# VH-VL binders against Uncharacterized protein C1F7.10, part 6

Target 1, 238 residues: Uncharacterized protein C1F7.10, of Schizosaccharomyces pombe (q09921)
Amino acid sequence: MIRILVINPNSTVQMTESVKSVLDDCTPPNVQLEYLTCPPEGPKAIECVSDGVRSAAVLMKYFEDHPPQVDAFLVSCYSDHPLVTTLRETYRKPCTGIMQASILTALSLGRKVSVVTTTKRYEPLLTDGIHAMGISDSVFAGIASTGLAPLELDSKPRAEVDALLARTALRAVNEMGADVICLGCAGMTHMAHVLEKAVGPNIPIIDGTKAGVELLASLVRMNLFTSKQGVYQAVGSD
Below, E stands for the ipSAE of ESMFold2; O stands for the ipSAE of OpenDDE; V2 stands for 0.75 times the mean of E and O plus 0.25 times the DockQ between their complexes.

## First folded at step 2 (VH-VL)

Design O4 (framework fv_olinvacimab; at its last look DockQ between E and O 0.01; V2 from the best seeds 0.00; counts 0 for: pae E 4.6 > 2, placed apart)
Fold by ESMFold2, look of step 3:
Structure O4 (fold): chain C 238 residues (1-238), chain A 124 residues (1-124), chain B 107 residues (1-107)
Amino acid sequence: as target 1 above (238 residues)
Amino acid sequence: QMQLVQSGAEVKKPGASVKLSCKASGYTFTSYYMHWVRQAPGQRLEWMGEINPSGGSTNYNEKFKSRVTITVDKSASTAYMELSSLRSEDTAVYYCARGGYDFWSAYLTPLDYWGQGTLVTVSS
Amino acid sequence: NFMLTQPPSVSVSPGKTARITCRGDNIGSKSVHWYQQRPGQAPVLVMYYDSDRPSGIPERFSGSNSGNTATLTISGVEAGDEADYYCQVWDSSSDHVFGTGTKVTVL
């Protein structure tokens, strides 16, 4: 049984439960998912770089006190979160984040990927995070957001929110040149059918949480591990 | 439709306790945190703490942590704030306000709805 | 100890523009929210996430946030805009922090 630790790096348990509700319905065979919410002293949300740093520090201390007994780590935050690289530095077991997994999966399927998200506030940080993976604009079409205020989205009827997301996905395809779409947060998983209907049957739509679980499971099945040469070389190994 | 209705004004002696209520309607009570914010006369707003109604977990401003208790009654969609060992400087208007996280952005929401406020006067 | 400092007052003539500043160290990395409080009333959200307007708030309200300063701008000021205005952030170390408040006087 392949054990994957799904880590919510913020301390808000409702965000962990949201991811769990999606993944427990579609866990791959011979995989057991374990879930961790950042301890309460960590940030309730990851809204800036320093929140990510505090989050990673709290979680690494937690792992010192509670050594993980798992085969792989998935960081469930759609961002360039520093926990991914600190886990890779610390452990040999495979580790990735849902943003990284979604982009890698998308580029196995299409020529030019876009991320569809709700708020434009994500766009600069996500763009920088994707570029930091070495993903150039020749294969990255950019971030497509609704551009609408989040509280205004909350006040709209469900069908109107669906239509706005569909129009955003169509913009990513028709104006930005994307031929594959990543969902910009785990909470958008239930909207995949809406986007699929809008852009048609020829555009893959990638859920980063599911892609992350499947990628890590495949790496474990292939008996692969985090490189211990170069930047992830263990401290004190030489 | 959405309302936060607070209990009436209170007059207390130093050393006493006060327990205020905030009844929510027009939204799913357990989907949002309830916050308590106070305002002394002529002073700025001051956050006191919050509760997640679904699990009952609380987070308090360190300034008040030894004296404040926030609770909920889920069946009544009502939050409570109790402040003990009252001092004259606790004379203020006390507000409840809702907040939480925005499922779409994964960011914390602002305090988008406020109760009408409850005046607590602490006098000898 | 994250602190938010606002000018105590701003005076503005009707029809002109009021600018209310909120200063904090690297506040540009935070989501800034703004509340209007009329005398004897509860605060009302008038701006959030720096520049997003809640439903029912007129377009003459706008916001910005960069570096060490966030600004709430009210163009075409009306007598009904006379109120106290507070900025607010959530900070992972200091939790919810309110600014010192600014009284806007329309004269």
Scores: ipSAE 0.468, ipTM 0.811, lowest interface PAE 3.4, mean pLDDT 89
Fold by OpenDDE, look of step 7:
Formats: C-alpha cells, sequence, structure tokens
Structure O4 (fold): chain C 238 residues (1-238), chain A 124 residues (1-124), chain B 107 residues (1-107)
C-alpha cells in the first residue's frame, strides 16, 4: 500500500475538505491518502511569498514534533511553495507540489500550456515558478487570471464565478494559444467542468491534485527517491 | 544483548511524586528514543511520552503533559520518568521501551525492546 | 483523538486460525505494529509495519492492513499463543496510540 500525505499549507480546513472530496473519488488502486491542514499558526490563505514562508515554517516545526509516517508528500498549493524544497531537503521520500505535477502532466498532452488562476498578482509568481522548472516560453503560453481572490471562489455567486472561469479559459485558448489548461488553484478542483464546457472537448483540463497523486504513486512504485546529491542534500534534524 | 532494566516497585501517597529509572545496555543509548508506557490493572497499554537521548527533546501524551517529565543521563545510559500529583488512578505498571526513528524516511520504528516494568501503587 | 478498536476477546481451538482485527479511520494509510503480552509479562513485538515479523516470531504470525482495518492472523494456534494482543500506530493528532486490546483464549 502506497501512503501519500496531502498537505494543505493553509490553515483553512474547508480547503482540505474540498481537495479531499475530489481525491477520495479518484484515488488510484493500492494508494491511501492522508490529509493534513496547516496548524492555526499558519495563514488562512496564502496570498504572497511571505505567507508561503510562514506556512512552511509552521509545518516544518509541526513535523519535528510529529514525524510523518507516509511514503510521499503532496503540497496542495498551486505555487512554487517553499515547503516542497524544504521537504525534499529533509526527507528521501518523493515530494512535489500540485503546480509542478500539473505542468509535467500537461507537457505530456500538449505543446502550449496555460494556467488559469485567481488573482492577477499571482501571474508573475507562478511564471517564475514555472520558469524555475526549466520550462521555456516555447511551451508555456502564460498565466490567465480571473481576478478573483482564492476565497471568493466559494463565496461569490456561482453564476458570476462560472462566467469568469469560462471567459478566462477561452482567453487562454483563443488569445494565448493554449492547447492544455492547468487549474491554477487547489480550490478550483471542483470547477473543472466549467472550463471543460467552455473550451470544448479538445482541450485537456488538468487538476494538479489528481496529477500529483498519480505522479507520486508512480515514483513510489518505481522505488525512486529524492536525490541527496546537490541541492537537496540532506540536512540533519533533531 | 540488549536490555532495559527498570527500578523497583514504588508505593506512594496521593499528591506525592515518583521518579522511575530505566537503564539501557547492549546498544548505543543515544541512537534510539526511549518511551514510557503504562498499564493500569486490567487496562490497555497507554503511551505517556518519549525522549530523544541525543538532544533531549521530548514529546508527551497530552493527558500527562502537565504532570510528567522525562529525562536522561547519557553518561549512565539511563532514562527517567517523573510523575507528579499522583492519584489512585495512577496505580499501574510502568514500562520503558526502546523505539527508533528513521530520519530519511521519517518513519518511527516500533517499540522493539521493553523493560520488565515497575509497579507504582498509589494509596492512602 | 484517534482511536483503535479491537474485539475484547477471541477464542480459538488448538491448530485453528485466530484473526485479531484493529479498526481505525483510514488505518490503511498508517503503519500498524502488534504486541503480544502474556500474563504478568512485558509486551513483546510480534509484527511491525503491517506485515513484517521480528526475528524469533514464527511464520504462523502474519499481518495485513487496508482501508479501515488491520488484521493479525495466527495460524496453527498453540497454547503458548494465549495472550493479550495490542495494535499500535502513530497519529499526528494523538501521537502513539494503542488499541483496546484483544484477549486470545486457546480452548
Amino acid sequence: as target 1 above (238 residues)
Amino acid sequence: QMQLVQSGAEVKKPGASVKLSCKASGYTFTSYYMHWVRQAPGQRLEWMGEINPSGGSTNYNEKFKSRVTITVDKSASTAYMELSSLRSEDTAVYYCARGGYDFWSAYLTPLDYWGQGTLVTVSS
Amino acid sequence: NFMLTQPPSVSVSPGKTARITCRGDNIGSKSVHWYQQRPGQAPVLVMYYDSDRPSGIPERFSGSNSGNTATLTISGVEAGDEADYYCQVWDSSSDHVFGTGTKVTVL
């Protein structure tokens, strides 16, 4: 049995439940998922780099006191979250974020990848994260933002949210030239059908949470581990 | 030959404190966590806390956190558990047990060696 | 708090198979360890990481863990197998957690 810890780096339990509601219905065979919500000391919603840093610190402290008992880590924040790097430095077990997982999956399906996200302020941050993966603009079509705050996805009227998602998805395809779309927020996992309906049946919509679970499961099955040569060389902890 | 030898039986009054010892031999004392687990008569095993002898870090069961203190003397390869404000319901056999931690995989190993146990009786 | 529930007792005839269950929410995502405790003795590790046997534990002992249930199976039960058996896991909310214990009686 493969055990994967799905980490919500936000301290909002509802975000964890949202991800859980989707993943529990599509968990691969021989995979068990465990979920962790960031302790209350962490941010309710990560909206900037400093929030990510604070979140990572809180969670790493938590793991010092509560050693994880899983085969792999999935960081359920669509960003180049510092927790991914720190976990890779700390442990041998595979670790990835949902952004990285979605991009790698997308590259197997198309040649122009776009990310549909929430606030416009995330565009440069996500772009830098994707470029840090070594992904060039030849295959990266860019980020399309809806203008919504992450928490507004579930608090604003559904009709308004759906309309914005649809328009943004169409912009990604018709103006940016995307042939594959990644959901740029963990909170969008249950809204994939809105994008699919808008862009048509020829454009894959990728949920990074699902992609992350599948990727990590495959890595574990292959008996692979995080490299301990170079950037992720182990740092002792007691 | 690995061995954990615990101190002898204790009889205490309510409100008193008791400090038990557990001497380890046959392995590197600082390479494994030491746990304390108790068992009241006819009851299940109950985890109390653990200590990393290397750095002295501790984790406690929330139930006992306010009353339990776990320490070590590395030079003597001995772990201690002090329980204060004793009550009649603290009457139990107290065990020390060795456990490991794999830092790389972050897995805790099971409690593979146990002391013989120490009976603590709390009565008026 | 995370809890592990075991049947209070299991009776088995010599030579037959005893199955001791340990139930917990999504316990299949955790590593389960098992301890045997004979009357008046300290617990002894008999199974770890769901299905691994320590040295000295006979092959008659086996373990499995899936979904919400872990199981310790003792085939060819002998008189010496009469004991209390405890499952144990680590949980982020409760740290180390022991099951309620199962008394195995050999008839």
Scores: ipSAE 0.059, ipTM 0.635, lowest interface PAE 2.5, mean pLDDT 93
Fold by ESMFold2-Fast, scan of step 2:
Structure O4 (fold): chain C 238 residues (1-238), chain A 124 residues (1-124), chain B 107 residues (1-107)
Amino acid sequence: as target 1 above (238 residues)
Amino acid sequence: QMQLVQSGAEVKKPGASVKLSCKASGYTFTSYYMHWVRQAPGQRLEWMGEINPSGGSTNYNEKFKSRVTITVDKSASTAYMELSSLRSEDTAVYYCARGGYDFWSAYLTPLDYWGQGTLVTVSS
Amino acid sequence: NFMLTQPPSVSVSPGKTARITCRGDNIGSKSVHWYQQRPGQAPVLVMYYDSDRPSGIPERFSGSNSGNTATLTISGVEAGDEADYYCQVWDSSSDHVFGTGTKVTVL
């Protein structure tokens, strides 16, 4: 049995519940998932770099007081969250974030990846995060946004929202040149089906939450670990 | 149709407590935070606190933390705000407002639906 | 604690452009929302996530947010735009913070 800790780095319980509902239906064989919501002294949302830093600090203090007894860590936030790098520095166990996992999975399946998201505000933030992974625009098609902010997603008829998501995915393929698409979210399985139906059978759609769990389980099964040579060396080593 | 309906105006003496209600309809009550915001006559909007109806967790503005309590009745889709040790400076219109979070970005959403407001008058 | 400062008033002629500023330390890293409030009424969301416009809000409303200043811009101002306007952000230490408010008068 491989034990993976799925970490919601914000203190909003509903985000953890949403991620759990996604993973309940697609847990890999011989994998046990554990869920952690950031303690209440952490931020309710991660809207900027300083929120991410505060989130990571609270969670690392929590792990100091409650040593984790798992085989791997998944940070369930579609962003370049500092907790991923901090966990890699602190533990030998494999660690990834869902953004990183989805992009790496996509690039094993297609030549040019795009991320589908909702609001225009997230385009530069996600672009910066992907570039920070060392991913160049030769294999990254860019971020495709619906232009619908969350208020509109909630208030518009489902058919209208689904149609706009479908058009956004088609734009990523037809105008931006993507041959593989990542969902830019942590807890919305329904959206994968909408995109799959829109782009047809020749374009893979990657759910980063599922990709992250599968990647970590595979790394653990192969007896692989976070390198303790160079940047991710333990603090006490020379 | 989504709406928030608040309880009627209150008149209280200094030192008393007041408990206001906000009844939500037209959406899944537990999917959103409920906020309380006040506005004294001629003054700015001032955030008082919030509750997450899923689990009942609360956060309060430090200014009000010792005197404010926010609760919910999930079966009635109603949020409550109780403010104790009332002072004349607490005379204000009190609003409830819905806020949420975006599962796509993990950002907090704006306060998108507001109740009509409840006037609380605290006589000297 | 975190503070947002707005000019107390802005006067604008019909058909011209009004610009309402909201100043806060590193506000460009935060999501800024804007509310319109007419006398005796509850606030109404008119702009959110810096520059996203809710359904029903005219295209002449636009927003920007960079550095230490967020701006709500109302072009082609109409008499019905006369109201108080408030900016608002979430801050991890101060939670939800409203600006000091700006009264827009259309003269």
Scores: ipSAE 0.397, ipTM 0.776, lowest interface PAE 3.9, mean pLDDT 89
ESMFold2 (binder alone), look of step 3: mean pLDDT 92; pTM 0.943
OpenDDE, look of step 3: ipSAE 0.022; ipTM 0.500
ESMFold2, look of step 7: ipSAE 0.339; ipTM 0.763
ESMFold2 (binder alone), look of step 7: mean pLDDT 91; pTM 0.932

Design O5 (framework fv_olinvacimab)
Fold by ESMFold2-Fast, scan of step 2:
Structure O5 (fold): chain C 238 residues (1-238), chain A 125 residues (1-125), chain B 107 residues (1-107)
Amino acid sequence: as target 1 above (238 residues)
Amino acid sequence: QMQLVQSGAEVKKPGASVKLSCKASGYTFTSYYMHWVRQAPGQRLEWMGEINPSGGSTNYNEKFKSRVTITVDKSASTAYMELSSLRSEDTAVYYCARVPLWFGDLLSEYYFDYWGQGTLVTVSS
Amino acid sequence: NFMLTQPPSVSVSPGKTARITCRGDNIGSKSVHWYQQRPGQAPVLVMYYDSDRPSGIPERFSGSNSGNTATLTISGVEAGDEADYYCQVWDSSSDHVFGTGTKVTVL
């Protein structure tokens, strides 16, 4: 059995439950998923670089005190989270984040990827994260959101939010030139269905949590590991 | 383990009110919407309303809007549904049911993932 | 007032396939969820968002939704599948709407 630790880097249990609900229904064969929520000392939400750093510090301390007994790590936050890099420095086992996994999967299926997300707040954060992967705008169509702030979106009736998400997905395809779409969130089964119904059967919709699990399982099956030559070599090892 | 435990059966006269309870355990009460759904003998399931336990915001089916009130006690992890001006047509099994939120925007999902055992309310004179 | 109509009953032999339909105007534009209710028990979610299966529900359960008809399919039917089945959607004017229900009898 391949054991993958799915890490929610914020301390909100609801986030872990959302990711678990998506993954438990589609776990690959010969894979066992384990879930971890960041201890309460960590931030309840990752809204900036400082939150990510604080989160990573708490989780790395937790792993020092509770050494993980798994074959791979998935960081379940749609962002360029520093925990991914920190885990790669510390462990030989494969590690990825759901943003990174979804973009790599999308570029295997289409020529121009867009990320569809809920609020305009996430647009610059996700753009910076994708560019940090070395992804150029020649294959990245940009981030499409509803254009609303989080409080505005939360106050709207469900039907209005679904209509906005449908229009956002259509805009990504028809105006931004996307031929493949990544979900810009973790654990939102509803969003996937809204987007699929809106854009029709010719546009793949990529769920980063599913893509991340599949990628890590394949890396483990191939006996691959995080390179210990160069940037990810053990820190402080003499 | 997760449970939704509802109050016991009630027998009421026409014109009376009934208040039912649904006690949650095994999960974070404020992280899921709580809904009430009823089923008259041999009839379909019928949605009555919902509450967000975190903020107390409610939404009701137009059919019941004038007679139904849903509330929560966060400290007791308990949801309540009060139905007034009871008629014989209100004889039914009343269920509480949980609906998950999606991450980030705290928006409710559209499916009922866990249900209480139901409370039979009989309205007779 | 949005309406979902199901056949009142479906009879199926053990090991065969049962198909339960849910009809509604342009239901293919909505997400359909399905519940199983055994006599004297609360409903149990068996399918959500047209074709997603909750943890613990056998792979014999599958779903589809197109045009005016959504379908819950149970292959290799077992005696324990005998129950009432309800479809459900969310609609902007009617909120949560349940189907009329189908009694599945395994003979």
Scores: ipSAE 0.016, ipTM 0.509, lowest interface PAE 7.0, mean pLDDT 86

Design O6 (framework fv_olinvacimab)
Fold by ESMFold2-Fast, scan of step 2:
Structure O6 (fold): chain C 238 residues (1-238), chain A 124 residues (1-124), chain B 107 residues (1-107)
Amino acid sequence: as target 1 above (238 residues)
Amino acid sequence: QMQLVQSGAEVKKPGASVKLSCKASGYTFTSYYMHWVRQAPGQRLEWMGEINPSGGSTNYNEKFKSRVTITVDKSASTAYMELSSLRSEDTAVYYCARDIVATYYEGWSYFDYWGQGTLVTVSS
Amino acid sequence: NFMLTQPPSVSVSPGKTARITCRGDNIGSKSVHWYQQRPGQAPVLVMYYDSDRPSGIPERFSGSNSGNTATLTISGVEAGDEADYYCQVWDSSSDHVFGTGTKVTVL
């Protein structure tokens, strides 16, 4: 049995429950998913770099006090979250974030990927994160934002949220040239069907939480691990 | 409940200016673009312009941009449209309407809430 | 500038199907929205993003959009459906564009 810890790096329990409800219904064979919500000291949403830093610090402290007994880690936040790199330094076990997992999956399926995300602030942040992966604008169409904050995905009327998601997905295809779209927020996990309906049956919509679980299960099944030869080497790492 | 309530009917002389108001309630005023659309009696709907209430940035239909000014009063949750150098052809019902976009113009707008309309009559 | 052309009128018998077209160059690449306007009233949104119905709009209303033509279809037409109907899109050169309007008459 492969055990994967799905980490919600914000302190909003409802966001963890949303991800859990989707993943529990489509868990791969021989995989057991465990879920962790960031302790209450952490931010309620990850909307900027400082939120990511504060989140990572709280979770690092939590793992020091409560050593995890799992085979791999998935950081369930659509950002270039510092927790991913920190976990790679600390553990030999595979670790990825849903942003990285979704982009790699999308580029296996389409030529030009776009990300539909929450706020306009996230456009330059996610662009920088994707470029940091070595992804060129020759295959990256850019980030399309809805203007909704992550917590507004659940608090705004469904019709308004659906309309903004549909409009944003159509912009990604019709103006930005995307032929594959990634959901740019863990809170959007239940919402893939809205984008699918908007853009039609020929454009794959990638849920990074599902992609991340599948990728990590495959890495563990292949007996692969985070390299301890170079930059991820650390004293006392597992 | 969301509402857009517009000012009352106006009668103006040719060459005058008119300033109409649209008071919003029941939602966060600065989160959605506000549009102005007019309709001459028995004619089609015609878009005049828009404003982002948060920053005050505007965009106008080329046909009107020399004469139209859209502004907001954030403290009152009210949008205004002023049309100058009035002509008899400006006799129309003027509507304010909310764009569904939350924080910026995305170019694929539809108008989910409309004011009741304000009749402007320009006598000649 | 970008133009949306609708037939000026459509006559339909009660219980039959009315089809209101909206023609624009490559309109199938755009999102089309539809408004119903009764005499003396403000427009009411009846269809958005080509084929989605707002809450409270009957299932009799449906939409499609492909190539150069978008269509609002009203099946099982009732007397209360008699109104002016306007399509609307956004275009990068023309901003927000309304169609010429169609008067639906139930005879």
Scores: ipSAE 0.000, ipTM 0.418, lowest interface PAE 17.1, mean pLDDT 85

Design O7 (framework fv_olinvacimab)
Fold by ESMFold2-Fast, scan of step 2:
Structure O7 (fold): chain C 238 residues (1-238), chain A 124 residues (1-124), chain B 107 residues (1-107)
Amino acid sequence: as target 1 above (238 residues)
Amino acid sequence: QMQLVQSGAEVKKPGASVKLSCKASGYTFTSYWMHWVRQAPGQRLEWMGEINPSGGYTNYNEKFKSRVTITVDKSASTAYMELSSLRSEDTAVYYCARDKYYDSTGLYEYFDYWGQGTLVTVSS
Amino acid sequence: NFMLTQPPSVSVSPGKTARITCRGDNIGSYSVHWYQQRPGQAPVLVMYDDSDRPSGIPERFSGSNSGNTATLTISGVEAGDEADYYCQVWDSSSYYVFGTGTKVTVL
């Protein structure tokens, strides 16, 4: 059985439960998912670089005290989270984040990818993260934001949220030139169908949590591992 | 195993309101959207509205939006639909139905389980 | 003003094939779902996402969807298939839209 640890790097249990509710229904064959919420001394939300750094420190301390018994790690935060690279440095096992997984999947399916996200604040942060992957604007259409905060996705009436998501997805396709869309927030994991119905059957909508699980399962099945030759090289254990 | 059990038939006068119930069992009530769909005698199925039992969010058909209210009691695993200002054309069988939003095969917007229906008769 | 139009009735002999159409402008760009409603009963899902069968629905039920027409096909029709059939799509402005319905009579 392939064991994958799905890590919520913030300390909000409800965010973990939201991701779990979707992933438990779509777990691939011969895969067991385990879920971890960052301990309470970590940040409630990851809204800036310092939140990510603090989050990663708390989680790495937790893993020192509770060594993980899994085959792969998925960081369930749509950002360039430092925990991804820290886990790659520490373990030989495969590790990815949902942003990286969704972008790689999208580029296998379309020529020009856009990300639909929550607030305008995330536009430059996600753009920087995607550029850091070596993705150029020749294949990246940009970030489209709804203007809704993550908490508003669950607190606003569904008709209002669905209308904003639909309009944002249509903008990504019709104005920005996207032919494939990624969901830009872990909290949007259960909303892909709204975007699908809005843009029609010719535009794939990528959920990074599902893409991440599938990618990691395939890497484990192929007996692949994080390279220990280069930047993710680690000192041997005692 | 899985069941949606609706309240009994109602007879109302024009201008009155009616409140119907739909009790769910055999699944996690808060994991699926609940819908109300009606069918007037000899007519098509007509969607009225939906509710997410977890958050209480509602979405309504514009035709009914001013008169329909959908609510839930999570502890009782029961959804309710109240229709006000009843007219003779509101005479219909009213169904509750579960929406399969997501599963291992993909995302869907369809009704995989239905209640038995409640006949509402509006007569002067 | 989005509408799905079905023929009011289809008559078919036992063992033959019934075809129920659902017409809508550019319906091929939607996922079409189908419900069977036997007399005096609640609707039952018999086809979803154009051509996928729910657990318990026999293989003689099949579906297709292209251009302006979606079709539910029932091969080897049995007396128990006599029912009203409704197509349904989800539309971003109208939400859940049902077809006008088709009464299938097995004679």
Scores: ipSAE 0.005, ipTM 0.421, lowest interface PAE 14.9, mean pLDDT 86

Design O8 (from O7 with heavy chain D99E K100L Y101H S104I T105L G106T L107G Y108P E109D Y110A Y113I; framework fv_olinvacimab)
Fold by ESMFold2-Fast, scan of step 2:
Structure O8 (fold): chain C 238 residues (1-238), chain A 124 residues (1-124), chain B 107 residues (1-107)
Amino acid sequence: as target 1 above (238 residues)
Amino acid sequence: QMQLVQSGAEVKKPGASVKLSCKASGYTFTSYWMHWVRQAPGQRLEWMGEINPSGGYTNYNEKFKSRVTITVDKSASTAYMELSSLRSEDTAVYYCARELHYDILTGPDAFDIWGQGTLVTVSS
Amino acid sequence: NFMLTQPPSVSVSPGKTARITCRGDNIGSYSVHWYQQRPGQAPVLVMYDDSDRPSGIPERFSGSNSGNTATLTISGVEAGDEADYYCQVWDSSSYYVFGTGTKVTVL
């Protein structure tokens, strides 16, 4: 049985439950998923670099006190979260984030990938993260956002939010030239249906949480590991 | 209080088109996806297509895609399904159905409210 | 292409338990919904999301979904439970797929 720890790096239990509800319905055979919410001293949301740093520090302290008994780690935050790199330095086990997993999956299926997200604030943050992977704009169409404020996502009727997401997905395909789309937020895993309905059956929609689980299960099944030669060599206290 | 009321039975000749209506009441029409499902005599339920009344976005079963068109009239809280180039094998009861309130945590859901059905007979 | 197969019929005595199966490749990874259809009537949702009951559906109805088989279980069967039962899933390639249907006869 392959054990994968799905880590919500913010301290909001609701976000962990959202990811769990999607993944429990599509767990690969011979895989057991375990879920972890960042302890309450961590940030409730990852909105900036300092939130990510504080989040990673809290979680690494937690792992020091509660050594994880798993085969792989999935960081369930659509960003270039420092926990991914920190886990790779600390453990031999495979580790990825949902942003990285979704982009790699998308580029195996399409020529030009776009990320659909809810708020305009995420556009520069996600662009920076994708560029940090070595992905150029020759294969990256950019980030498409609905422009909704966070409170509007919570307060607007579902049908109105769905219509805005559908329009955003169509913009990614028709105006930005994307032929494959990634969901740009862990909280959007249950919204894949809306994007699929909007763009039709010829455009793959990549859910990073599902892609991450499948990728990690495959890496473990192949008996692969995080390289301990070079930048991911052990750091001091491992 | 929440209900879907469909138009009455139709008898059509092969090659004709039929347009069925489904009037919603007792809930916010634009907040739920609407589906069309058919059932030929003694056969299983077969999904035909869907529409989001808010944005007009549609998806169709590939089997019917070239012949089916789903539309809405938001002012009348009514969904329509038009099926063209009718064949005798299109004889069936056609249902409209509302998708249960989309749970943001669980995604697409079941069909919780169904219309009473409209019998379409295609003959001679 | 995706298909859900149900047994054509299930016979059960009043007060006993009926089990209706729905077989599909890796169906345990899908959310399965169940509909009851009495002759000449529209379908009625009796189970959704594998094991959740709509308001008004008795506790006698329960569901499970694992591996390649989803099951609707009706305990303490009553004459009024006699009907056709259909399972259903949403699939990203096929959209909404219904099972082949099972006629439950209470004798």
Scores: ipSAE 0.000, ipTM 0.424, lowest interface PAE 13.6, mean pLDDT 85

